# VH-VL binders against q7z443r523to685, part 15

Target 1, 163 residues: q7z443r523to685
Amino acid sequence: TSLNMSTHQLTITVNVTSLEKSLIVSIDPDSPLLMTLYLGFQYQPNCTHFHLNITLPKDKVWQKDEEYTWVLNPEHLQHGIGTYYITAVLSERQEGAQQTPSLVSVITAVTQCYYWEIHNQTWSSAGCQVGPQSTILRTQCLCNHLTFFASDFFVVPRTVNVE

## First folded at step 22 (VH-VL)

Design Vq5
Fold by ESMFold2, look of step 22:
Structure Vq5 (fold): chain C 163 residues (1-163), chain A 122 residues (1-122), chain B 111 residues (1-111)
Amino acid sequence: as target 1 above (163 residues)
Amino acid sequence: QVQLVQSGGGLVQPGGSLRLSCAASGFTFSRYGMSWVRQAPGKGLEWVSGIYSGGSTHYGDSVKGRFTISRDNAKNTVYLQLNSLRAEDTAMYYCAKGYPYGRGSPDYFDYWGQGTLVTVSS
Amino acid sequence: DIQLTQSPSSVSVSVGERVTIDCKSSQSVLYSSKNYLAWYQQKPGQAPQLLIYWASTRESGVPDRFSGSGSGTDFTLTISSLQAEDAAVYYCQQYYSIPYTFGQGTKLEIK
């Protein structure tokens, strides 16, 4: 995972190596900063050409570490194994934020929910999905059954000064 | 100067309803989240409900399903509709301004209204 | 829900003394090097007033005899040279996770 920054925006490059795991993108600006993220597969997206977008911070959260977290499940990443680009467009209109300089930390992680399948004595993902309240600190597992659960992570933190 | 002026309290029977109002001035109301916090007589503080600048709402467990928070940005006013009131809802109700950000991050409360007493008694 | 427990429940002290009030959280309120904890002062018949946010940052106009410290789950409010007007109930509050919660309060009396 790598970062490139220009005025009022930055690019996150993520190599997706599994079609089974969810990608978690966490951004932690030093002051609240409104932004829109655009996803592209094998091209750099912009505000008019992208596969998927999100506005951060989220409109409604239950815990503060969710505010700048984008959860991309396998259905969002169905374009294939390969390089995904995320363009983050930063806004100067965020209340109470210093326009410049601002520090932005970016962490990407992959995760998947597993449960212990008693009959086969093995870990399985069947009937479980990574939920939208997931963050780099915890995985929300949404399952149609109640059993013992686990998840895994791979984390790449970065800090960049915007503008 | 930030001011939060509350109204709408009173005495009501169990099962009844009230609507509390909080008129704001001295800041750009539409950019800030607002909350209601209550204090039963002789008791501590309990966060009741909050509304983000964009209109999304949250409720404490004890009031979820019975209370409704709303805002009217044209009138710089936040409301709390109290339905299906119970004796344990008797409290001083404060409206409070979130600071420093209206969307995302903190919800500590830098300015509070004067309080509105709600008494639920048969 | 995150539960906050304050100690002591009450204290009676003389002007000029040092007072500490502890707040213990059932879960960490630390995220990204910030502690999502605030302290409030409530005088009789008044609304609460913000003293401290981010665990240790004083609100504007709060005297420097008030200080906050701690991290994660354990927090302390200190009044280093108590004055008569400091008689009040003090509350800690977490703002990390919905529902936001307050400690049960610590009553500070001047003797």
Scores: ipSAE 0.606, ipTM 0.838, lowest interface PAE 1.2, mean pLDDT 84
Fold by OpenDDE, fold request of step 23:
Structure Vq5 (fold): chain C 163 residues (1-163), chain A 122 residues (1-122), chain B 111 residues (1-111)
Amino acid sequence: as target 1 above (163 residues)
Amino acid sequence: QVQLVQSGGGLVQPGGSLRLSCAASGFTFSRYGMSWVRQAPGKGLEWVSGIYSGGSTHYGDSVKGRFTISRDNAKNTVYLQLNSLRAEDTAMYYCAKGYPYGRGSPDYFDYWGQGTLVTVSS
Amino acid sequence: DIQLTQSPSSVSVSVGERVTIDCKSSQSVLYSSKNYLAWYQQKPGQAPQLLIYWASTRESGVPDRFSGSGSGTDFTLTISSLQAEDAAVYYCQQYYSIPYTFGQGTKLEIK
């Protein structure tokens, strides 16, 4: 989904159906932008009323695809099952960026890290967390045990990075 | 005119420490990421460390835990603290000006310091 | 880590000739239509000098005989007509992933 940033803000609506999965929000602007994302549950957030916020691009990344990605873990989505709203507010254009109206592509996905639990003969996410370096292209799985891991991902194919 | 002037370095024994400095001028230092890149004698270039404009840092695996990059925006200076030096750390060290976009990522380097030689030898 | 492999490692070419230096990355450095790759020139006793960034954008002040091309994992630096002053070691560098990495370098000599 591509959105025009001419209004200096956009709203992303996400229906969260599980509290055991992480929400990945990927924003891809056509030119470098500074923006702040605000998270709200069952209401449209703004700069004065929100549960969480983040400024993108991130101030530290390991790969470029992380710069405009927001990883919301279950602890960030503790408000319950339902509709979450993300308001992205454009702060300013970066120096040297295009002066024309910017387009922003938005992708949302839910994911979790799983391993095969031999005793129960089932996939489990126990002891595993989706890491902050996760993107729509790859899942970072942070686990407190060593096993073979997989991840479920809806929307786009991705690789799994186990650390 | 953009200029990066380095200082520090020298000869040190294994296990020793040095501190490198790079004074920047000719641009808004606080907006840019900075990096240190080293070159062993007769060898290629190796990225050592980078620092965002906001102060976030990255390190190459070979120096992680031993080297520390920092910056003083008031002095327009980036530093590299070299601890627990090893013979393989012997190299010409360059400071390099990085990228202003994003949050001041180091990225690629359009200006370089003159280099500072670090020699680690017993 | 992303490994960059340059080819050739060394080459000797006459003035006026076309020179191409290849750089291959172990994984793609392309994202959002941008190739996170730069090229540098280093002359003896000097610091490296930026030639190309974003794989194909020439740095200001760099002669137009220098050009960069390629995408994803395969990149090429081209000197359309080699000049005597172009004798140097050339490096590619990726800045898609931490740690930043350089190719091993290509030594270009003038015949």
Scores: ipSAE 0.848, ipTM 0.933, lowest interface PAE 0.4, mean pLDDT 92

